# Ledger of designs, part 4: VH-VL binders against COP9 signalosome complex subunit 3 (csn3)

Target 1, 171 residues: COP9 signalosome complex subunit 3 (csn3), of Dictyostelium discoideum (Social amoeba) (q54e53r186to356)
Amino acid sequence: AFKKYKKAIEAFKFVITAPASALSAITVEAYKKYLIVYLIQFGSVQHFPKCTPAVVQRNIKSHCKPYTEFVQSFSNGNINDIMNKASSGAEFFQKDSNWGLVKLSIKSTYRRNIKKLTQTFMTLSINDIAEKVSLPKAKAEQFVLKMIEEGEIFATINQKDGMVTFDECFE

## First folded at step 17 (VH-VL)

Design i1 (from j4 with heavy chain D57E)
Fold by OpenDDE, last read:
Structure i1 (fold): chain C 171 residues (1-171), chain A 120 residues (1-120), chain B 107 residues (1-107)
Amino acid sequence: as target 1 above (171 residues)
Amino acid sequence: EVQLVQSGAEVKKPGESLKISCKGSGYTFTDYWLGWVRQMPGKGLDWIGIIYPGDSETYYSPSFQGQVTMSVDKSITTAYLQWNSLKASDTAMYYCARLDLFDYGYFDYWGQGTLVTVSS
Amino acid sequence: DIQMTQSPSSLSASVGDRVTITCRASQGIRNYLAWYQQKPEKAPKSLIYDASSLQSGVPSRFSGSGSGTDFTLTISSLQPEDFATYYCQQYNDYPLTFGQGTKLEIK
């Protein structure tokens, strides 16, 4: 997954930083995807790659307002703000066939938030995890299970009482 | 416009197999979970399960686990619900429905339903 | 499983009336509660999600409230097209479960 997004980011950078005398539709679409994929990969905001032509920088924002606002909502890590911007821009993202990417970026935020819990607590119930990350219990459980399966976190779930014990792993 | 169009009514006998369909349009089919809901005659709504067309991940209600099979054909943006051996008790209206924008678990768009009648 | 219980199972009202339908969950579901409207021989229609958020295109006379275990659907002034069966549904935990329905009939 890491390699996949990295390659995608590099491909988008290539398009965005290509010499240009005017803004192209391809550059705009590449930038939209770049913003979202960058969030997925790094969890941080990146507006322009290095060496982006000035003409692109000056003109591209007006074409990507829903995207820039969405990306900016990640700055404070407030999931409610992220969800609000995602919802308000949903039609634009869907029109551009980027809704799937938007959802992935949101999921990445939830995963990061769950991972942070593993660093703070030794044990939590699935319900507690769900409340802390603002997810339905079932969805939170799905995330935790997937993260364990993928080795993103080290934890065990007691299916009888729904208690999750976070294990220490030394790499 | 988001639309879910289901296959026509079915009249079957006990023991027969059946596969009904639900075609999605007006949205990216692989970006949203699809669910199936049963409504027996004159009764309420029963959740059967959900399936993610992107990778065919599924969740079944325990009451329907092993009784039905959900599947998708992404190439034609169609979801399926199938029985290997129908029972009289399977007589019901079956709805496909799209899960909400963020996959929380409520249904924002519904198909028109497929009536399945199983009788000897 | 989370049991959803609606009250009443049926009620009669007149056009212009204020109507309230309640839904109770057997355990806390926070605000993960949806309301649907179903007319005879039609598919359910989404009305409210997240307990109080109005679905796009739904008239403002519909409103939802509540959190935890007790929820309410309110129609401020009944219109002729509002006579139908209403269902609540929780999506906090699997399996997803619906209330038994409330049939709203014309008096």
Scores: ipSAE 0.918, ipTM 0.959, lowest interface PAE 0.4, mean pLDDT 96
Fold by ESMFold2, fold request of step 19:
Structure i1 (fold): chain C 171 residues (1-171), chain A 120 residues (1-120), chain B 107 residues (1-107)
Amino acid sequence: as target 1 above (171 residues)
Amino acid sequence: EVQLVQSGAEVKKPGESLKISCKGSGYTFTDYWLGWVRQMPGKGLDWIGIIYPGDSETYYSPSFQGQVTMSVDKSITTAYLQWNSLKASDTAMYYCARLDLFDYGYFDYWGQGTLVTVSS
Amino acid sequence: DIQMTQSPSSLSASVGDRVTITCRASQGIRNYLAWYQQKPEKAPKSLIYDASSLQSGVPSRFSGSGSGTDFTLTISSLQPEDFATYYCQQYNDYPLTFGQGTKLEIK
């Protein structure tokens, strides 16, 4: 299975759940990364690891507001809300050197949405895919090609007309 | 502040090699695609290609594929555009530019340009 | 390749005038269009993205409209610093392509 961020998540959990009498800067930094990396790995939001100290739970949200708002936007899967929260928080994410992780979580959403199309349609043009997932055509093609390469979807692209035919694993 | 600083003007003869540079600062260099754009004297803008510093992935315009090489050295946050054998028709201003926040395809910050003059 | 055609190629206007520059794509690009301003001897500057969204720090007298194949850049009240060459650029498909430019000159 594609579990490549699990070790990082466990390390962040270790910092977040450590016994504490006060909120530390290292805990705040770990929590910011935890929220986004958890989202990338699992496609869902877990706001607090189990056994997070009460002092952390009480005090951390005021330090991480752009992050909690951003990950919460994934709850309904609306790409417009996700992009709006990413844009409004961009300066904070960039100052924290976390903009790359934010972009990775958005990329994961596009992958998920493209994969849903393979389960609904037998064939779509690259233009159709791009319109349905709200991407430029060139970017949608890049996603489709990479997802085929990585075995995330099973499809064939006709380069002449840009038609994508979705196959099952054994086609 | 986001800044792209390019190497100085070059005067070369046909057949010579050249490597020009673009140094990024004020942002995380590996988080954004970087593009190269040519402007021939008195002419408009031509897209050369884009490169991702994180993994060196590239996309070239068909009109430049095989004629130039884009590369990066992420340890010094610097991108390069390179010719193995210059032609007189390569005389132009060359800009580096950073791709937009979400990598859609427009350029939000531009370098000052490097003038390349190739004459015999 | 998506060809971008600007009109007019050159235009003379006075301070205070309303000017309109058009950009036509050879095929549909939805809203994936940007506008740039370039002053002589300077690098281009981003003005508008997504056809109509104003870049941060760009004066509100600049506006963009259109979708599909036909796009417009409007300057509602021309200022002395607006005399420059303007380029549209599509980013729907590769290669990324620019219009040929519209030179805006003082009358």
Scores: ipSAE 0.795, ipTM 0.918, lowest interface PAE 0.5, mean pLDDT 90
Fold by OpenDDE, last read:
Structure i1 (fold): chain C 171 residues (1-171), chain A 120 residues (1-120), chain B 107 residues (1-107)
Amino acid sequence: as target 1 above (171 residues)
Amino acid sequence: EVQLVQSGAEVKKPGESLKISCKGSGYTFTDYWLGWVRQMPGKGLDWIGIIYPGDSETYYSPSFQGQVTMSVDKSITTAYLQWNSLKASDTAMYYCARLDLFDYGYFDYWGQGTLVTVSS
Amino acid sequence: DIQMTQSPSSLSASVGDRVTITCRASQGIRNYLAWYQQKPEKAPKSLIYDASSLQSGVPSRFSGSGSGTDFTLTISSLQPEDFATYYCQQYNDYPLTFGQGTKLEIK
């Protein structure tokens, strides 16, 4: 359900692109959230919205280093790199009350990776899924179940042997 | 600083109901899973379950499923563990603990524990 | 359920000693293993996660190793404050399960 973040992104863009003669704390906060929420929705790196004032572009990076580094870690899709940057900046994100968003962005990455598996394999064990996406088995299963429930993937889990069969979508 | 402060010791009779609490502070309460762990006198640690304060999603250990109920009041950043009918075998120390930064499944911060004594 | 078995259940050691505690899982848990320290009448304290990563603030004399089913907690040089009970815990699968504990006592 990445669509839910569209409104937030637009709101952040509104703040970030507002005419400004100087960088404001509100703009910095909005940009931090913008970076993370953009990742959640699109899974890609975004630096500045179009029409961001030059004064903001020049000064905002120094206030958002942990965020920019975290966002950059998504470039190669390596979950370990993402986790490392998240961990390194954890205190900073938490201080800004953005750790929840960071976790959501990471969660989004796992979901995308699981979804990719459904496009490659017809069947996998939960263990295999977990290993491939670098999650504990229980967490991988939670993700798969939630994704099935939400209609993000079409699959059936055999609870007896932990085998997941990816179904074809007819919709 | 992350803190989990639990309610005080309880002395109860079998059949009585009980609700103990765990208040989180120093972090965003709704961003972290919270778990409960039982430690019977002189024994090891038993996982009871975990709850996500954001939406109250829960996972119980099969051994505790139906025996206890986890809940949260996020408005006061407090988690609860409750019994409808206590047993003598429920006598134990109960810890609340925050799940790790990435919600993998280990506990990085612990409450001080609530001692529950159930005796006739 | 994944059973976690620690060895030994108890041991005596002296300050300065090298201490090793092992934890075995009944099935593969990769590196999803944590270690805790619990002092008498205190709550457990997180020491190690992901089998070998030290929790913030934990002295470097503590180390963890292992993967799959066999894990080890090592205290390179035992300090007076290290006498406690240690628990391993797997978080690969639910239910989360702990080892039975290893009580480290002063010799």
Scores: ipSAE 0.919, ipTM 0.959, lowest interface PAE 0.4, mean pLDDT 95
Fold by ESMFold2, fold request of step 19:
Structure i1 (fold): chain C 171 residues (1-171), chain A 120 residues (1-120), chain B 107 residues (1-107)
Amino acid sequence: as target 1 above (171 residues)
Amino acid sequence: EVQLVQSGAEVKKPGESLKISCKGSGYTFTDYWLGWVRQMPGKGLDWIGIIYPGDSETYYSPSFQGQVTMSVDKSITTAYLQWNSLKASDTAMYYCARLDLFDYGYFDYWGQGTLVTVSS
Amino acid sequence: DIQMTQSPSSLSASVGDRVTITCRASQGIRNYLAWYQQKPEKAPKSLIYDASSLQSGVPSRFSGSGSGTDFTLTISSLQPEDFATYYCQQYNDYPLTFGQGTKLEIK
């Protein structure tokens, strides 16, 4: 999962950093995807790739505003701000055929937040998890089950009371 | 621009099979869950289930588990609801509907419905 | 299963009236409640999500409130187009469930 997007990121960086005297549509599209895919892969705010031409840096902002605002909302980790920025930009992301990538970046945030709970608590109910990560109970359960299946977390769910017990393991 | 267009009305006899369709357009079909909802004559709404076109993952209401099958053909952006053996109690209007932007569980766009009538 | 109970089942009102429809969940659902409008022979239309958030293109005379188990849909000044059946729906847990509906009729 960690290296899933590495090749894509390098390809986007190649396009973005190519020598240029004017901003191209291909560069704009690559930058939009780069911002989101980098966020999915690393969970952090991205600056321009090293060696990005000055003409690109100066002119690209007006073409990518919803994307830069969305990525910036991750800097303080406030899920409400992230969802608000995703919603306000949704029309632009859909028109660009990038809504799927935006949703993947949000899913990665939920997975990270759930994983943090396993490091703080020995046990939590599915309801507790859902409340702490701001998801419907059904969706929180789906995330937990998938994360157990994929080996991302180590836990057991007691079906009688919905309690999740987190196991410690050596990484 | 988002549209969900369903197949036409069906008149069937008990024991017959049936497959109805829902074609999505105006959005990226694989980005959203699709749901099926039943409305029996003069009655309210019953959730049947949801399916994700990206990988065909499904969740069924317990009332419908084993009674119907949901499927998708993402190459033609079409979802299906299928019965192997219809019953008279299957007479209803069937809606497909797209799940909300964030996949939480409410429906933002609905198809026009497919009326299924099962009578001997 | 989470049962959703609407009140009243039917009501009559005049254009310009303020109307309130309530929806009660059998257990807590936080804010995961939606409201739909359905006219005869038509598909439902989404009005409200997250208990109080207005769907795009829905007139501001519609509003939603409540959390936990008790929720309200309010229409501040009825218009001729508002005569329909209204459904609430919870989406906290599976199965997703709807209220039985409230038919809003012209007086």
Scores: ipSAE 0.792, ipTM 0.918, lowest interface PAE 0.5, mean pLDDT 90

Design i1 (from j4 with heavy chain D57E)
Fold by ESMFold2, last read:
Parts: sequence; structure tokens; C-alpha cells
Structure i1 (fold): chain C 171 residues (1-171), chain A 120 residues (1-120), chain B 107 residues (1-107)
Amino acid sequence: as target 1 above (171 residues)
Amino acid sequence: EVQLVQSGAEVKKPGESLKISCKGSGYTFTDYWLGWVRQMPGKGLDWIGIIYPGDSETYYSPSFQGQVTMSVDKSITTAYLQWNSLKASDTAMYYCARLDLFDYGYFDYWGQGTLVTVSS
Amino acid sequence: DIQMTQSPSSLSASVGDRVTITCRASQGIRNYLAWYQQKPEKAPKSLIYDASSLQSGVPSRFSGSGSGTDFTLTISSLQPEDFATYYCQQYNDYPLTFGQGTKLEIK
């Protein structure tokens, strides 16, 4: 289960929803991280936490444009658009020290897409998986191996033919 | 500006140990894989391996597995390539290079190289 | 391992010429192919990724094409600064492998 960001989200929500008469730099920084981390945790976007002050809602998006555009790209489901938005914003994310979080959100999307394949197919080659999720073969294999090691999926890999067999899940 | 600055040229004898360095700046060092590439005199490029500074995860080319060790010190944003016992065949230029933005497997920034000469 | 074979190994050309360099993979790599330029005594420089995508700051006279096993790098009108060695590199599977290089020399 991929649930490690819940406490971080609540901390960011606390900062964002604090009573305010003006938009602060701390609130802007919390919102940037909130958008990405929420996306990692849930695979969707909540633009404003419940009880976000009106002054924050009115003013914050102009300070966070690369972030809001990036997270919005996930709504269309196109991995190419996600990559393009990440590339376009890369300088901003790097200067904010948030590029690592952006990469994690992209990785979490690949993991979710691979997990969906395990629910649809009984067996696939590594090359089939790589093609379906738009990754190099080496990267797709690394994701599958890591996901097996972490218990995120239940599968075995036949190294001679590269076939992945998805096992029945036991709790 | 992203920069990878490598340690200076080395002249060594067979059997000696060596550790060369690559210091990254202008980016968050722990967000990117870093690779090492060998170029023997008058020859092409050979991939040695890649290392992730965040957790020191490594992938080595089979040709170099057990021949060299990659490591990082993330507190000083520096990666290392290390030999315990040099051979004359280790004479080459060694480049460090940063993996692309999305870790797919091509290199977007390169260090200037470190020439290692091993002669009896 | 995926073997990358470049041709030609070397060639001579004049300023203004169109030049093509080919790269063949021993098995399919889809579009996971990069091109590098290396001048004497200097590190390689990334030119092309994803077979055809131009790296930032690279002049538009450079272009890449191909998919699967057969790839080309084209320089549409050679400039004096283009005389260098060019390498292809696949990144579909490990080990990452390079072509043997193509030396482009002034005539």
C-alpha cells in the first residue's frame, strides 16, 4: 500500500487553511508541495483544501502557474502531455527544490499504470509492459522488480523469455 | 548552471588504488542518477554504470561489475569512481555524466573528464 | 546486449554539404536512441534524444530520424564547427551501448 504522504498532506493543509489577511510566502511554498504530494498519494488533484481562505484562493494560482499546469496535465491522462509540462516547468521546480517531488509523481503514475495491467492480464512480456506504459524496457523491468520487492504487485519473471506472470494476491 | 567538475589527471602504477571524483553543482544532486563512461585512447565510449545519490542504488555494466566501485557523498554533492588495484588496461579518459531529466538512460550533462594513466 | 553499428566510420565533407550518418541496432529499440557530438579533447555533447528530438541549444541544421533498428543523423548544411566525432547510443535496455563513432573531417 502506497500511503506514506498522508501526514505531509495534513501538515500542508494546516498551513494553507490558516486564517490569513494576505498571501504569505510560507503558504505559497506549502501549496506547491501540497499539489504534487496530493497527486502522488491519490492520483488526482484537489485544487484547494476545504476552508482555504478567500485571499489565498484569489491570489495563489498566479504564484504557482507551473505547478497548477503540471498537475492539470494528469486530468487528460496523456503521459506525453505530463512529460511536456514537467519539462516546461523544470527550471522552476528545480529552483524551488521540488523537482524530486515532480519526478515522484511521474513514477507513481507509471506504478499505477503497471498495476492496472496486472488487473487486466494474466501474463505479459516485459517488452509488452514497456510498450503499454511508454517506458524503455530496462526501466519497465526495474519498476516491475521494485513493485514485486515492495509487495505492490504479486508476480514472477521468467528471465529466459522475459514473461511476467501475475499471481493471485493474498492478504 | 548545471556543472560536473572532475578531479585532475592521474598517473599510477599497476596494483595501486585510485579514487577519482565528480562534483555536481547548479542542480539538486540527489534528484538525478549520475553515470560513468570510459573512453580508451583512440576508442569509443563504454558505459560503466549509474548510481543514484539519494540511496546509493547502482547498476553496473557487466563488463565493469567487480572491477570498479561507484559511490557518492551527497553532503558535498560528489560522486566517486574507485579501483582497488589498477591494471594497465585501465588507462583511459573517464567521464561522469548526469542522466536525463526523466532517468530514461541518455546523458544530458557531462564532466570534463579525468585522464587516468597506468604504466609500469 | 544490443550492438550499435554506425556507418560510415569516417567521412570527409565540405562546408555547406549535406551529411548523413547511420546507426543500426542489433534488435528493436523503438525510439530510445540518442546522438552525441565529441570534439577532440572535449567531453561528448548531447544533440538528439528519442531518435528525433533536438536537445536545447542545438542548431536546427541537425535532425534525427528512424525507429526500431535503423536511425540517421542528418546535418543539412555543414558549418565549420560541425567537424567532430558523432556517436549514437541506445537506452532501451541495459547495458547502455554506444556506436563505435563516425569521424567527420573537413575536406
Scores: ipSAE 0.791, ipTM 0.915, lowest interface PAE 0.5, mean pLDDT 90
Fold by ESMFold2, last read:
Structure i1 (fold): chain C 171 residues (1-171), chain A 120 residues (1-120), chain B 107 residues (1-107)
Amino acid sequence: as target 1 above (171 residues)
Amino acid sequence: EVQLVQSGAEVKKPGESLKISCKGSGYTFTDYWLGWVRQMPGKGLDWIGIIYPGDSETYYSPSFQGQVTMSVDKSITTAYLQWNSLKASDTAMYYCARLDLFDYGYFDYWGQGTLVTVSS
Amino acid sequence: DIQMTQSPSSLSASVGDRVTITCRASQGIRNYLAWYQQKPEKAPKSLIYDASSLQSGVPSRFSGSGSGTDFTLTISSLQPEDFATYYCQQYNDYPLTFGQGTKLEIK
């Protein structure tokens, strides 16, 4: 119900900030997951936790290049850049068994972008939403319905014309 | 190497039940939607539906809703398509196929197909 | 439901010819169109996604174009191994739908 990824992030930070004289494989794996999970949780990037050993900071980026490039693509919120970095790194993420996490971070971005539309518009069609967030219509509808069901947005969908009305207050 | 390996051909009578399988390997099975597509003899392709192995979420084509059931066993990376009561019109080739990287809706890898023949 | 109509239903061409197959959607689907090749008694193979993007391992003689409702698949120089049936598929909305197919024959 709450603190979905906060405990995982603290565990990864513990591994990354442990005293070290050399870069370990366990630290590299923790850092890969840290970058993506931090992005999912906060929508931003913190490249190094406080107290990360100098040897880690110096050596880790060359082992994690697809990951750092991917999370950096979120700086502008440009979905095309994000998708391009995800696609060009896909085989690497899949071999690391991290493709699922990468997809979750992309889904989080679609959710954030749809939620921003509720701040700007009172009504939009499903087609309009899909075009604005760069999704197939079926997928945009799926996101909207799940976001309503989960209480992330408050909206009514008119079956007749596919118009979505964004609500704020009741009573 | 991504592979989708389907169960062998089936010969059945009308009214019988059937469950055919599709085993995925060479990728993380729970990261991708898996779809089923029918091809009747000498005909084109009909979308049956898609299932997400992670949580068993499904979307069926209206033409197949209530006619078949899709399911998954994650522990053996296998998807199933099931009929409770076959009809002669169910005679077809059935393909499983993996949805694209980003789950948009096209299929990047296909199984070899399972031929189902239903006749009296 | 979005209907996908291909033309022609069949065509004959010689090795080396430029071949064009068209696909029309009954309503706008933006770029959410894929092309598949199916040889007799084999599973379909993905050729094109997003209307114009080549799937990995597909020869560069294949290309796709179009947006909205009208799409084309082009083979710039037909090879003997290109004898097959070609299908378009939209993935903008459910149900996912395929064109009826275009059978490409040599001679």
Scores: ipSAE 0.803, ipTM 0.919, lowest interface PAE 0.5, mean pLDDT 90
Fold by OpenDDE, last read:
Structure i1 (fold): chain C 171 residues (1-171), chain A 120 residues (1-120), chain B 107 residues (1-107)
Amino acid sequence: as target 1 above (171 residues)
Amino acid sequence: EVQLVQSGAEVKKPGESLKISCKGSGYTFTDYWLGWVRQMPGKGLDWIGIIYPGDSETYYSPSFQGQVTMSVDKSITTAYLQWNSLKASDTAMYYCARLDLFDYGYFDYWGQGTLVTVSS
Amino acid sequence: DIQMTQSPSSLSASVGDRVTITCRASQGIRNYLAWYQQKPEKAPKSLIYDASSLQSGVPSRFSGSGSGTDFTLTISSLQPEDFATYYCQQYNDYPLTFGQGTKLEIK
């Protein structure tokens, strides 16, 4: 997964930083995906790659307003703001076939938030996790289980009472 | 526009197998979960399960676990609900429905339903 | 499983009336509650999500409220096309569960 997004980011950067006398449609589409994939990979906002032509920097934002607004919503870390911008721009993202990427970026945010909990608490119920990350209980449980399976977090779930114990990594 | 089009009504006998379909269009099929809901004649709505077309991840209601099988063919944006051996009690309307934008768990778009009648 | 109980199971009203339907969850579901409208021989239609958010295209006369265990669907001024069966549905936990339905009939 890490290698996958890193390779994609480099490919988009190659397109975005290509010498240009004018903004192209390909550059615009690459930039849209770059913004979202960068969020997925690093959890931070990146506006322009280094060496982006000036003509691209000056003109590209007007073509990517839903994307730039969505990306900007990640600045304050408020999941509700992120969801609102995603929702308001949903039709636009879907037209560009980028809704899947948008959802992945949001999913990554939830995963990061859950991971932060493992650094703060020793134990939490699935209900508590769900409330803290603003998810339905079932969805929160799905995330936790998947993250355990993938080795993103180390935890044990007591199926009897729904308590999650965050374990220490031995490697 | 988002559309879910289901296969036509089925009349079957107990013990027969059946596979009904739900074709999605107007959206990226692999980006949304699809659910199945049963409605027996004159009764309410019963959740059967959900499936993610992207990787075929599934969640079944305990009441339907082992009774039906959900599957998808994403190449033709179609979801399936299958019985290996029908019972008279399987007589019902079956709806496919798309899960919400953020996969929370409510259904924002519904198919027209497939009526399944099982009688000897 | 979370049981959803609607009240009343049926009611009669006239055009222009204010109608209220309630839904109670057997345990806390926060705001993860949806409302659907179903007309005879038709598929359900989404009306409300997250307890109080109006689905796109749904008339403003529909509104939802509540959190935790008690929820309400309100039609401020009943229209002829609103006579139908209404269902609540929780999506806080699996299995997803629906209320038994409320049939709204013309008086």
Scores: ipSAE 0.919, ipTM 0.959, lowest interface PAE 0.4, mean pLDDT 95
Fold by ESMFold2, fold request of step 19:
Structure i1 (fold): chain C 171 residues (1-171), chain A 120 residues (1-120), chain B 107 residues (1-107)
Amino acid sequence: as target 1 above (171 residues)
Amino acid sequence: EVQLVQSGAEVKKPGESLKISCKGSGYTFTDYWLGWVRQMPGKGLDWIGIIYPGDSETYYSPSFQGQVTMSVDKSITTAYLQWNSLKASDTAMYYCARLDLFDYGYFDYWGQGTLVTVSS
Amino acid sequence: DIQMTQSPSSLSASVGDRVTITCRASQGIRNYLAWYQQKPEKAPKSLIYDASSLQSGVPSRFSGSGSGTDFTLTISSLQPEDFATYYCQQYNDYPLTFGQGTKLEIK
């Protein structure tokens, strides 16, 4: 899934960078999805694609405030701030039919945070993982199991004590 | 407005089958887990399980695994709870409830309940 | 399974009283505790999540505290509409479990 969303991101960039004399509703909708999908794919923020028209850059902020605030929380906040921004914007995201994408970006963040733990620790309990990534134990376990099944991390879980041992990744 | 509307009260005899429903509206049905909770007369709340309408993934309480079946029909935004063979001990109020925004495990919206009475 | 034990099971109080209800988990659940209010013939209503966060639309006289295993719901000044049964629920681990309830009645 190296390039799972890259085709979609390029399509959104095409709409956003199209020559324009005024901001269109189609451009606003593409930008909203671009911001979130870019986060899902890369875990980082790119506020404007290269060659975005000046009229778009000047005018789009007022139409996308919940989205830019949410995306920015990934750069300047912790998981608690991200969750607060998602919650405060939830009605806007739901009205736009984008809440599903927002939830996917949050899930992607938990997966990235868990993966970072595998690069720092040799072993952790499910409780340790849950505490470090701010999840309920049951949810952390579900993430770890799915990530092992999908080959995203290489680990074994001791069923007796819930200890997770991280194996070295071979490519 | 988010609403969960459940099917009407049922009076059944032991051994009969039953399928009760919960219709969600005012939100994207496939974006949220839906749970079922039992309340026996004069008693507290028992978690039955949760189901994700997007892919039908389920988690059951061990007390209910194999005793009842959860399912969804996402085309009509409806969840179901089904028994193959009712027992008198199944007499209870059954609630459907939507899991919180972030799927952590608490319930933010509840249906009105379906009273199931099982007696001979 | 994580057992949730509430105390008291029943409580009588007057309008204006301060009321405290406790909930104890059989093992640590960090902050993953919710409180619900249930009136007769009604579904439960979410009051508090994350042990202390007030659900939107819930009056500020309700508050929650605690972490780990010991949790408290406080109603600072009872109103007539607060006479109900209150449940705690943990959501740290499956199965999700509720306390047995605390019935708050008019004295």
Scores: ipSAE 0.774, ipTM 0.903, lowest interface PAE 0.5, mean pLDDT 90

